# VHH binders against Uncharacterized protein MJ1408: the designs that were tried, part 35

Target 1, 350 residues: Uncharacterized protein MJ1408, of Methanocaldococcus jannaschii (q58803)
Amino acid sequence: MSREANPFKKMPTILMPDELMAKALRRGEKVANEMRQKELPWLLKARFVEEHKVRTIASVVADNLQKVIDKTPPVRKLPKFYQEMVEVLVGIDDFKKSMGAFKWASELVRKLGNEYARKIRKARTPQQAGKLRKEFVGRVKSILEQIHPEMAFVAVAREKLKDLPTFKDLPTVVIAGYPNVGKSTLLKKLTGADVEINSYPFTTKGINVGYIGEIQMVDTPGLLDRPLYERNDIELQAILALNYLANLILFIIDASEFCGYTIEEQINLLKEIKDLFKAPIVVAINKIDLVDEERVKEIEEKLKEVGIEEILKISADKDIGLDELKERLKKIAIKEFLKDKDAENKELEC
Key: E = the ipSAE of ESMFold2; O = the ipSAE of ESMFold2 at other seeds; V2 = 0.75 times the mean of E and O plus 0.25 times the DockQ between their complexes.

## First folded at step 17 (VHH; framework vhh_6qgx_2)

Design i2 (from j2 with D57S; at its last look DockQ between E and O 0.71; V2 from the best seeds 0.69)
Fold by ESMFold2, look of step 17:
Structure i2 (fold): chain B 350 residues (1-350), chain A 126 residues (1-126)
Amino acid sequence: as target 1 above (350 residues)
Amino acid sequence: QVQLVESGGGLVQAGGSLRLSCAASGFTLSRYEMAWFRRAPGKEREFVAAINWESGSTFYTDSVKGRFTISRDHAKNTVSLQMNSLRPEDTAVYYCAAEIGWTPDEYLHTSYYDYWGQGTRVTVSA
């Protein structure tokens, strides 16, 4: 099991002020004990020991803070989907301000370490050398307590971000529809391979990512499977972040209504999704093996009435219509993906 | 007093199995990376496996993947190393180590860890 599956998983543990200070003091004392073994006159030994203790404490603290900065992805360089997720979960500006606090503290601790090391090198008594080191430690403790809120903020941010899903830059189809309409069965049949389950905000089921060749299929249990009007603005923004991924929406209708929702309820959900997403929508009428052709045509008419132009008739359980669906999804998703790439290239040429 | 104590070492025939245990006292382990290192005769201490106590995430050196399993037990406050399909080159003193926090790549090195057990001897005969 790799701990480097996504860039936020590379973030180190964020130590709190007392944890970091305790680690630094342990390491400082170990170095001091090593230096005490030197055969030196008492004053020179005191200077040598205290100077190395200060330099070690400074580097442990400053390096720890700097490693957090170095191992944190530059959010503004991430694809828009990830930028939106960071904004929703954490707040990009607050995250940037907290990284600034880490940088400020790291630089200040290093500067103070150098200043106190120079003073200790010139100490006239062992007592003066020890007093200077104690003063330095007090200053470091104070600096860490000053940035304690930012350290706590980044710790929470790390926990939220390390489970974010990884998406490839590929033509992407997002699957929607009520529970039990056959989405999971269809996804497995279309992809033919293991589906990766990933965490996603505001759903305990996560999201499923699979592939048809170079087409990325995303199933969103708990996100696009119930009326969306109930969600607060933050939850809705997390759902809308999928606009930066979706080249095509595949909406699944259960023709039999055995899912527990009427065709009218399913179409109402479809209309909500149509209003929220910019991508074109393909509707698959599933479970056609459980209803007659008259019912399927009735559903088709209702879909055309609400503006759906791409309609396919399938049964995922019976392997009916899946090849046609797969080819239509590929054709449209690739077309929309390339259209978006062309628009991006034209903007870069400005 | 913070202490790590290893146990479970011994003599075993090649192809056999052993289970090592590391009991921790004086630690609040929820924030710690725990690791096993080993020192073969005439060699330096080398990384074997690590586990993050809170997440349960594990990592193994290549030579032990598929044969060794590191695990944690919250109730016993212990970390274990199940060693299967043992080979003569696995002969070593095995050390348990701990350090607060996890830092990528650095957790593979002995210098990352401040806390160490005294070691338990594993001998694998041909």
Scores: ipSAE 0.683, ipTM 0.898, lowest interface PAE 0.8, mean pLDDT 87
Fold by ESMFold2 at other seeds, look of step 17:
Order: structure tokens, then sequence, then C-alpha cells
Structure i2 (fold): chain B 350 residues (1-350), chain A 126 residues (1-126)
């Protein structure tokens, strides 16, 4: 399985009209100075200098705009997780419109460069050649100002998208539950190594990613640890994007309630997450070393009442039940991952 | 006028350290990609390290990773290259370069940059 990077990390800096024009004029003048050193008749030299200046300015501007297009992933061909994040953070239609504006401007500048270069080759005086080059520069400036809003939009979009998390195309388990139920401890114990922290919208804690072999484990502190009524619409959309990532949800219950939330509160959160996610849910009843067996049975029965069939009893601190949990997570996550891959392949066959 | 001036070169023994500095005059480095290149005797300039002024993101050629650190100083409008664990093969003239914006993969090439310093010589004795 290949490692996938955030598809937006390779977006180049978006230059504004004045910045791009200044760069193009610098490179045009450099070429012009080189051409002035040629030993040519007076009029032919003027034509030669101005023609090469125009061609250089056109290529610098057009190539810069085209490179933004080339290095920006086509959103509709991305994994659905990234498509949803683009919609939430910037808006897909506006993003596509802006890419269209870059393409339009790049092609027009290239066309004008060729047109003006041909006119300059026919100039009857050095003054006419210079005037044509100045007219060309004015046209390029105008084109860049016309797309200035789209350039600014893409610059803002780049800043928002460049820090999106990188997820591998692997069977993925997303961990949920109230704070202090043992999620981060469990993640470290299951993966055997320190987790990687990645940024994610609407949380300063980021997300924690670890691995059990080829199983990607994701903990989302600050996202799946609060009731939905505490979330605004944008936060909910960012949480819902995890549907496109998760093959399995692992929900952690603190049997002891030392986390500060009653079993009833924890089950209410579980029900909200069950309603949000399509993936199957495995519940781990954690901290069983701190409660008696009757309490664990009571919790288990309440979980069955809400439709949970996969229930494991563990203590992350005491290393109880972790091997069975690990094996169950692998089996289910791989099964669901392969099922999703089959569905994706059938979509592509159309 | 716009100018980049390197300083800090000199003679150092293998295993030693040296700190190069690049001062910009005539413009501020906001929005610029900054890089160090080096030219060993008989060779062409090669990429060493880069830093994006806005983000602080850095990249290093493989042969210097873990030994060299590129950094920026907003107050002094300078970029520095801290070179540790120096080897004889690090002997070169070191050049500071700058260009507006960042373009992936292209920022590794000399043709990407319009602004260059005159270079500072680093000699690492065995």
Amino acid sequence: as target 1 above (350 residues)
Amino acid sequence: QVQLVESGGGLVQAGGSLRLSCAASGFTLSRYEMAWFRRAPGKEREFVAAINWESGSTFYTDSVKGRFTISRDHAKNTVSLQMNSLRPEDTAVYYCAAEIGWTPDEYLHTSYYDYWGQGTRVTVSA
C-alpha cells in the first residue's frame, strides 16, 4: 500500500498581478540586455530585442499560471475525504471556476505573445517595435487584473488546504469517546510506537495517527469527544468528512466513570456517533480493572439495547484484553476496507 | 539596488562548524524563497538548502541533512546556514539566492532564482 500525501502540499505560491508582472518584466529585460549585445543592423536589432522581450514576458506569465493548474489536484478526482474538505473550507465550484480563470488567462497571454511577436517582426522603425511591446505589456497587465479575484481566492484556498492531514489508503479505524476515557493511552498501546500528530480543522490538538501493521488508527481529540449540540454546522461537516475515511469506529467507554461522564452520557454520545457514521462500531469497555463484573455486564446490556453487537472488555492501563481487541479491529477494518474498494472499482467501471 | 551579500566563510577543520549569513539590501524577503547553493572546484553550482520566508518551511539536499540548518531572522532581514560536522567534500563557494514565490521541485534549480550573491568561500581541511 502506497503512502499518500496531502494533495495540496505541492501547490505553488500564488503570485498577485503586480508580483507576477514584475517577475516577467525582470526576465524580459534580462533577455533584452542579452539580445542588445548581438551585432545586428539597427532596425533588425530593435525588432530582435523587442520580439524576445515579448516572448519572454508571455512565457513567464503563461507558464506561471499553468504551473498553478498543473500542481493543483483536480478536486473531483480526489478521494472523497479531500473533496468534502475542499467543499467545507473553500467551496468546490468557486475553486474550479478560479482554475478555469487561470487557464483562460494563461492561454490568452500565450496567444497575445505570439500575435505581438509577429507584429514586431514587421515593425518599420524601432519606435514602432517598442510601442507594440508596450501595448502587449498593457494587455497582459489588464488580463492579470481581470483574474485578480480568482488569484486571491486560490491564494487563500492554498493556505487553508496545505495543512490538511495526510491519510494512507489503508484499512482505517477512527477512535471516539469522551475525554479521559483512555483513547490516547489505548492508541499508544495498540500501535506500539509514538503516534504522529497531524493538523485538522477546528482542533488545535490535531489528530493522532498510528499503525497496527497495515491498519491506520486515528484518534481525533476535540472532534469526536463532545455532544453534537455543541458543534456548529462547519464543525459537523468536518466531522462528517471522516465518513469517507473510517472503515470502523472504535468507541471507548470508561466503565469507572472517572472520566467525569456517566455511562448514560457516554452511551448518548455513542448513539450520536452511530447516527453520523456509516461504518460499523466496535465498543471497548475500558478500565474494567476498576469496576466489578456486574457493572460491566450492566454496561454491556445497555450497549446491546442500542444495537451494538461487537463489545470488548479491556483495561489499557493493565494490558487486559488488548490482543483480542487488536485482532478484532484488524479483521473488521480489513473486511470493510475491501468492501469499500469493491464499491469504488464498480463506480470507476462506469 | 537589490543585493544579497554572503559572509562567514573561511577555513575550518573537518568535524568543525561554521555559520554563513546572507543579508538582503534593497528589498525585504517577504514572499521570497531563499536558498543556499554551492560550487565545488571543477563542478557546477548545486542545491544545498532552502527556506520559505513566509512559512519557515525548509528543505535540504541529502548530503547535508542533519548537519546543516537553514534559518531566517526577520529583524535583520537575513538568512543563515549553520554548518556542523563539516567534511572535506563540503569545500565550496557558497552562494545565497532568492526568488519571489515557491514552486515545487523548481526551487531546487539555479534557473529558478534571479537574485544571487557573489559567494563566500568555505574550505574544510582533512
Scores: ipSAE 0.676, ipTM 0.899, lowest interface PAE 0.9, mean pLDDT 88
ESMFold2 (binder alone), look of step 17: mean pLDDT 81; pTM 0.833

Design i3 (from j2 with I100L; at its last look DockQ between E and O 0.91; V2 from the best seeds 0.73)
Fold by ESMFold2, look of step 17:
Structure i3 (fold): chain B 350 residues (1-350), chain A 126 residues (1-126)
Amino acid sequence: as target 1 above (350 residues)
Amino acid sequence: QVQLVESGGGLVQAGGSLRLSCAASGFTLSRYEMAWFRRAPGKEREFVAAINWESGDTFYTDSVKGRFTISRDHAKNTVSLQMNSLRPEDTAVYYCAAELGWTPDEYLHTSYYDYWGQGTRVTVSA
């Protein structure tokens, strides 16, 4: 449920002050031309033309601003993954402040439209009616320029947020481990399908998504494949957002060390991942075909010493242990998914 | 001054293909939503397809999905509608439309668009 759709894909284009004003003036002039065709005494016609022009301009501007608000859900009501992404990418306080500016401007433009329409109905000459409409337009331009920074902010926010990944509402396994431990090979063999690449902050590789039946498998190249000391605070916040998706972490160890990292280095990364995520961890010791059984046993004992209870021994390349891994991942991920869904239901209830 | 000019209409046999083109002049189309609408005899204009000029995002009415493809050409400043597997019910006058910005749901309606071409006739014979 919480992972069904990216709520920011429905945000309208954010027009800048000159763009929105030009659109409003075009539509105002169209209405004015229609009103000029009516057979009326010339003063009454002038008043009706200018009044309808003002009402149209006010509506176009105010409705445009209000539609941005209406199509953007309040950040605090979003699933926590998207709340964290808004904070990381744009800042929740600034986003809320900017939505408030849109609302303020929309309401003020509508109020001024009504005020100037009433003044125009009492105009004594066509020139007075035209002057009032010009004054109204000037005030609307001023209001839009006053919120120009907030309009620009929301435009940038929309571009950053609309391309965030949309995950299915399914039990989710996030794969971690150093580069070249066999993560991508394993993902392809477990899922049987080409991996979908989805954008994610701070990696140009994106994230890779595949499926084992109804289990969503997520590989995170460039995110969970290097030590925390190589990350700045913003990168860490983007990585932490994955907590709201992961029901289970699958950590891959290369028993052979041919990946270029010692077992000690790989276990140190595992410890960092364990501290970073709330989800349980399953460790797969990969490439067991390249080392003897005594070495695998040593690795297994080191993993138990650091608190890992779910350990599987595999070779992705040789198709060893993959069926058992699939079944264990499914069992744990589904259990944790149902547990998380129950917790979410209780929070919504309150 | 904005001008939209459609071309490429004509008579085609059912099952055939036709490519409509809409040339835009008088401004750059960046930030515009571009759309095709059609009007069958005795009916109102109905939405066919849209493309956002900058992003390339597209949307199609259900009856043309998989058969029609809307596309843009930045060099020629044109929008095209490739119509494959044509049916007699596709017979209509096809109109190109443009409007600044995209608003969900509203872009499907004729009132959303201020700029319109004159239309090009498409006749699909059985």
Scores: ipSAE 0.660, ipTM 0.887, lowest interface PAE 0.9, mean pLDDT 87
Fold by ESMFold2 at other seeds, look of step 17:
Structure i3 (fold): chain B 350 residues (1-350), chain A 126 residues (1-126)
Amino acid sequence: as target 1 above (350 residues)
Amino acid sequence: QVQLVESGGGLVQAGGSLRLSCAASGFTLSRYEMAWFRRAPGKEREFVAAINWESGDTFYTDSVKGRFTISRDHAKNTVSLQMNSLRPEDTAVYYCAAELGWTPDEYLHTSYYDYWGQGTRVTVSA
């Protein structure tokens, strides 16, 4: 389906050592019960039962560990946004080390399974066969306990990563501005009812993803709505990951100041975001229906002094200027998206 | 001893509704995938719907999407299948299944599940 689906949604449940061992033993016993129904001499039956139990336990454990590896995407092949999120949330090196532990354990359990199956075929008594199987189980349990920290690490990582937002490889506009400037109203008007809410690190409000045709719109409540000096380094790194998505920033100013922030405060936030992001900025002066034209002109002049050239005058509530805004956003976002794709292609050619 | 017991089957007219229930006893479901399968006369068991007990994530076969709803009740330790807009093609014995953990793609197969109920019969008359 979409190549931009969250690549971590396919990670299987990470079972802890006692859970995985219990599952393996249950399936081993089922196979043993089936083998006990065969009409065989008592020693041959004991060998056959214990051998198949060992092979089943080994395969259940080793296959479970290998499936975690197989269903976890290699981080360095992911889009840069997801690479940055893995580094911020879990650490790429620790994640890779933990996958190595799964591989080591899977391979060792298979090796031991084959070794003990061969020993059991040579057992001279049913008691010897049973003791070998018990010894094998003890060795597997020990191996799982040895990698228990890595299993726990991957389980936590899975929970953090599986809920990351899904982004399409499309021209992308990120919306910014103080709370209550009209971002949600504008997003709804521009994209319609099909806005998806996604989790994002360091905000409980999530992020909203919607579309204007082939333009991906991202609203960031709780992310780009307060002074950035208040963020710790990890929070700022998560916000900066948006640079790998954003082709254009749409900054919303509330001309009326009813949002609770002065124009000067809003422009100061704009300046911080301008310094933080590589993408060009379009500013929409919203709520122009609530102020006179002279006030809008004052705001426009202040924006030009800060270096903003793309300025739109709108009222989301009154449907003023929205068609022009849509067309401006599409034009610029597509232009910047194509520039980014060309830059990526040149890097690969080197 | 772990046990799954289905209930709620019966005879229903086409277009009607029926609610199946699966009670689990003898184990904690917290890390389990729960599923409904069905077997129509002369056919093999086929996947209908699944729910992850921990996350609440649900999955449905295409032929029942929008008509069937799978849900869980933590207090009663049960999984339910609400079946609406029933069709004669839905006639089958319905089985509840459970297995520890979730693995993509594999959860659609009967071999993925070790625990099964005895089944409850649903008949949808034309």
Scores: ipSAE 0.672, ipTM 0.891, lowest interface PAE 0.9, mean pLDDT 88
ESMFold2 (binder alone), look of step 17: mean pLDDT 82; pTM 0.843

Design i4 (from j2 with F59Y T61A; at its last fold request DockQ between E and O 0.93; V2 from the best seeds 0.76)
Fold by ESMFold2, look of step 18:
Structure i4 (fold): chain B 350 residues (1-350), chain A 126 residues (1-126)
Amino acid sequence: as target 1 above (350 residues)
Amino acid sequence: QVQLVESGGGLVQAGGSLRLSCAASGFTLSRYEMAWFRRAPGKEREFVAAINWESGDTYYADSVKGRFTISRDHAKNTVSLQMNSLRPEDTAVYYCAAEIGWTPDEYLHTSYYDYWGQGTRVTVSA
């Protein structure tokens, strides 16, 4: 499974019991009509028609259920980002239990189809063959109703999961900071025209993705641009899933405070993000063209007091310091990405 | 009874446009995949485009991408195929098809769909 595609986009529509049964019966009757055209003795024709109807119904139902299983990756084999998103959005244990119910039902329907087909081949009258087919259909309906709750659960899960963002398997920088600190301008300047909006849970603005060569840049409007205490536990877990993608955090400070937030407020947000993320943090002090050097020095000292070692001074609007920032981001993100891939390989070897 | 009825076929010069329509009656489409297939003389039916009624997700054969647009109208219970920049190779009978649910890869095949219209002829003259 490629990390470059959302693995849940390939999930088929989850049919409900009545929908799946109706489809199976339509296909069964179509096959029955075709079999009635054959030149066969009366009893053999009845057996043949009912047998093929049963086999078709069994296959349509069992194959449909099995396709859901086949097209849904095992959660524990997914990249950690997607595992965390499954837990946050639907619950891994309930998801796995529901896949088990699909498998159980699929295998049982196929087993019953084979059993009833054999009984029908030995039917002594057309009426006996028809009764066996009706009995089989009744049992299939019962099995589908038994797993109806699991079918409904998977249908809801599919809706929640199919629109999750797709990220490339590349060194990744996640951008954070209050609104209007210059994140969008900086992202455009660093990446050029390759900025694309992707969905992400709990933000209506989505996530902007751009590239500096083979470095993936992710801007998080509505996620890492406000105090995290405003989030409930589930929303916070969705934000924390970014730990599995971020090799580096780029936090943007607006030195001028024209963004509407004081330096103290911006540093408080930085502290919250620093506490939540494992990735190293680079701080870019933006809009240095609007303040004097003494003010920038004051901001640098405050950043060092909170444990920030990598600090760059820029003006995105005036194209100041961007080349150095770009090269620093690339070096750190690549280093951290390779460390994460080495750790991932060690876990597989164990 | 479930019915699909195509309309909008006709004769068009190369480079021209046509809009095909498929009216569905006798069933609820909300869970259906709707598709257009075509059959050129001497060839088998081939996939042209599909749309999931509920999600609006669309799919196109490579030969028609950028030229054809499939769309749906919930109020009229219809699916349309806007065909632009028509070529003589687009000459075919066009069929509307429907089936409950979407399955990746399988929606490209005629055997996936139980419901079919009668077809509407499109002729593109050089």
Scores: ipSAE 0.711, ipTM 0.911, lowest interface PAE 0.7, mean pLDDT 88
Fold by ESMFold2 at other seeds, fold request of step 19:
Structure i4 (fold): chain B 350 residues (1-350), chain A 126 residues (1-126)
Amino acid sequence: as target 1 above (350 residues)
Amino acid sequence: QVQLVESGGGLVQAGGSLRLSCAASGFTLSRYEMAWFRRAPGKEREFVAAINWESGDTYYADSVKGRFTISRDHAKNTVSLQMNSLRPEDTAVYYCAAEIGWTPDEYLHTSYYDYWGQGTRVTVSA
């Protein structure tokens, strides 16, 4: 539904104090010029013009701040994946405090707008009305400068968060394995022609998302394709956030070793992935058309020795074994997805 | 003083192409949303396309998707609208508009933008 798109892409541009004030003053002067054309007694016209200018400036500023709040998803109601990514990339507590500053400023600007509009209606001269409006503008500028750090923080947060991938709330399979084992080919074969490329932190290649019916398939080039010792703590935390997304891991072994990695190296990576994720693992032995059956049996036995029970034998290039793989992935991913949904409902009730 | 100046309008046969350009002067555009609107005879201005100067994100009206391309040129401080596969229904005066910041849904409306060019006429013959 509405939660399936990256919720942060709908955040408006965060204007800085001088930008927002300049916009508000432009709109206020436009309204003032329109009001000056009205036929009114001299003092009443001055009051009317300055009152409308103040109300317009207050509305432009307060509405802009409030729209940021309204268009920013409450973090606690996001799927756990997005909650973890907010914590890793920006910090949830600081993000919430900054949104509180926006609310405080929005409400205060509205209050002052009403107060100064009432004072202007009682001005005894046009000069007094203008002085009150200038005083109001000065106070709004001061309020915006007071929250400038929070505005800057949210602007940086928006830039970091709007690039997060979009995931549907569906049973999800995350694909892992060394480069060139056939992950991209398999994804295209399983899901069809339309694979969406999405940004993800700490990879320039992005991630690929596709679907088998109601099963979301995620390929992770640059993330789950090399040993953990090559990762810093921040990268590891972003990778660990995938635990909140993945219901099942599909690990791909290149039986032919054409990928450039030995079976031993590929199994060592599998062991690291197994320790990293809570989700069950299915291993697909790919490129079986390029090796004999005895080699495939040897690989299968090595996988059993490391604790892998779900093993399928495929060739993505030759369309061998793909229907059976689809069936097995659907069955396990749906089962794990429903199990995770029950756990989430229990935690939310507390 | 800030100014938007459109160019590139003219007469073209259906199925043809035309490129509009909007030069901005007196602007630092890095924080601005730039848009094209059009007004057909007897109608109100309608949204055509927008581009965020900083991010390069683009948005299109359904009626022009796949046929029109909005682009920016940082060096020239211009925004362009490449119009392909033109139809008689595309006949209109085309206006360039600008406003600081992007707000979802609001960027589609003429009231969102404070800065406007004078327009350039495009006529598409059957």
Scores: ipSAE 0.711, ipTM 0.910, lowest interface PAE 0.7, mean pLDDT 88
ESMFold2, look of step 17: ipSAE 0.701; ipTM 0.907
ESMFold2 (binder alone), look of step 17: mean pLDDT 82; pTM 0.845
ESMFold2 at other seeds, look of step 17: ipSAE 0.702; ipTM 0.905
ESMFold2 (binder alone), look of step 18: mean pLDDT 82; pTM 0.844
ESMFold2 at other seeds, look of step 18: ipSAE 0.708; ipTM 0.912
ESMFold2, fold request of step 19: ipSAE 0.702, 0.706, 0.705; ipTM 0.904, 0.908, 0.907
ESMFold2 (binder alone), fold request of step 19: mean pLDDT 82, 83, 83; pTM 0.850, 0.858, 0.854
ESMFold2 at other seeds, fold request of step 19: ipSAE 0.701, 0.681; ipTM 0.906, 0.898

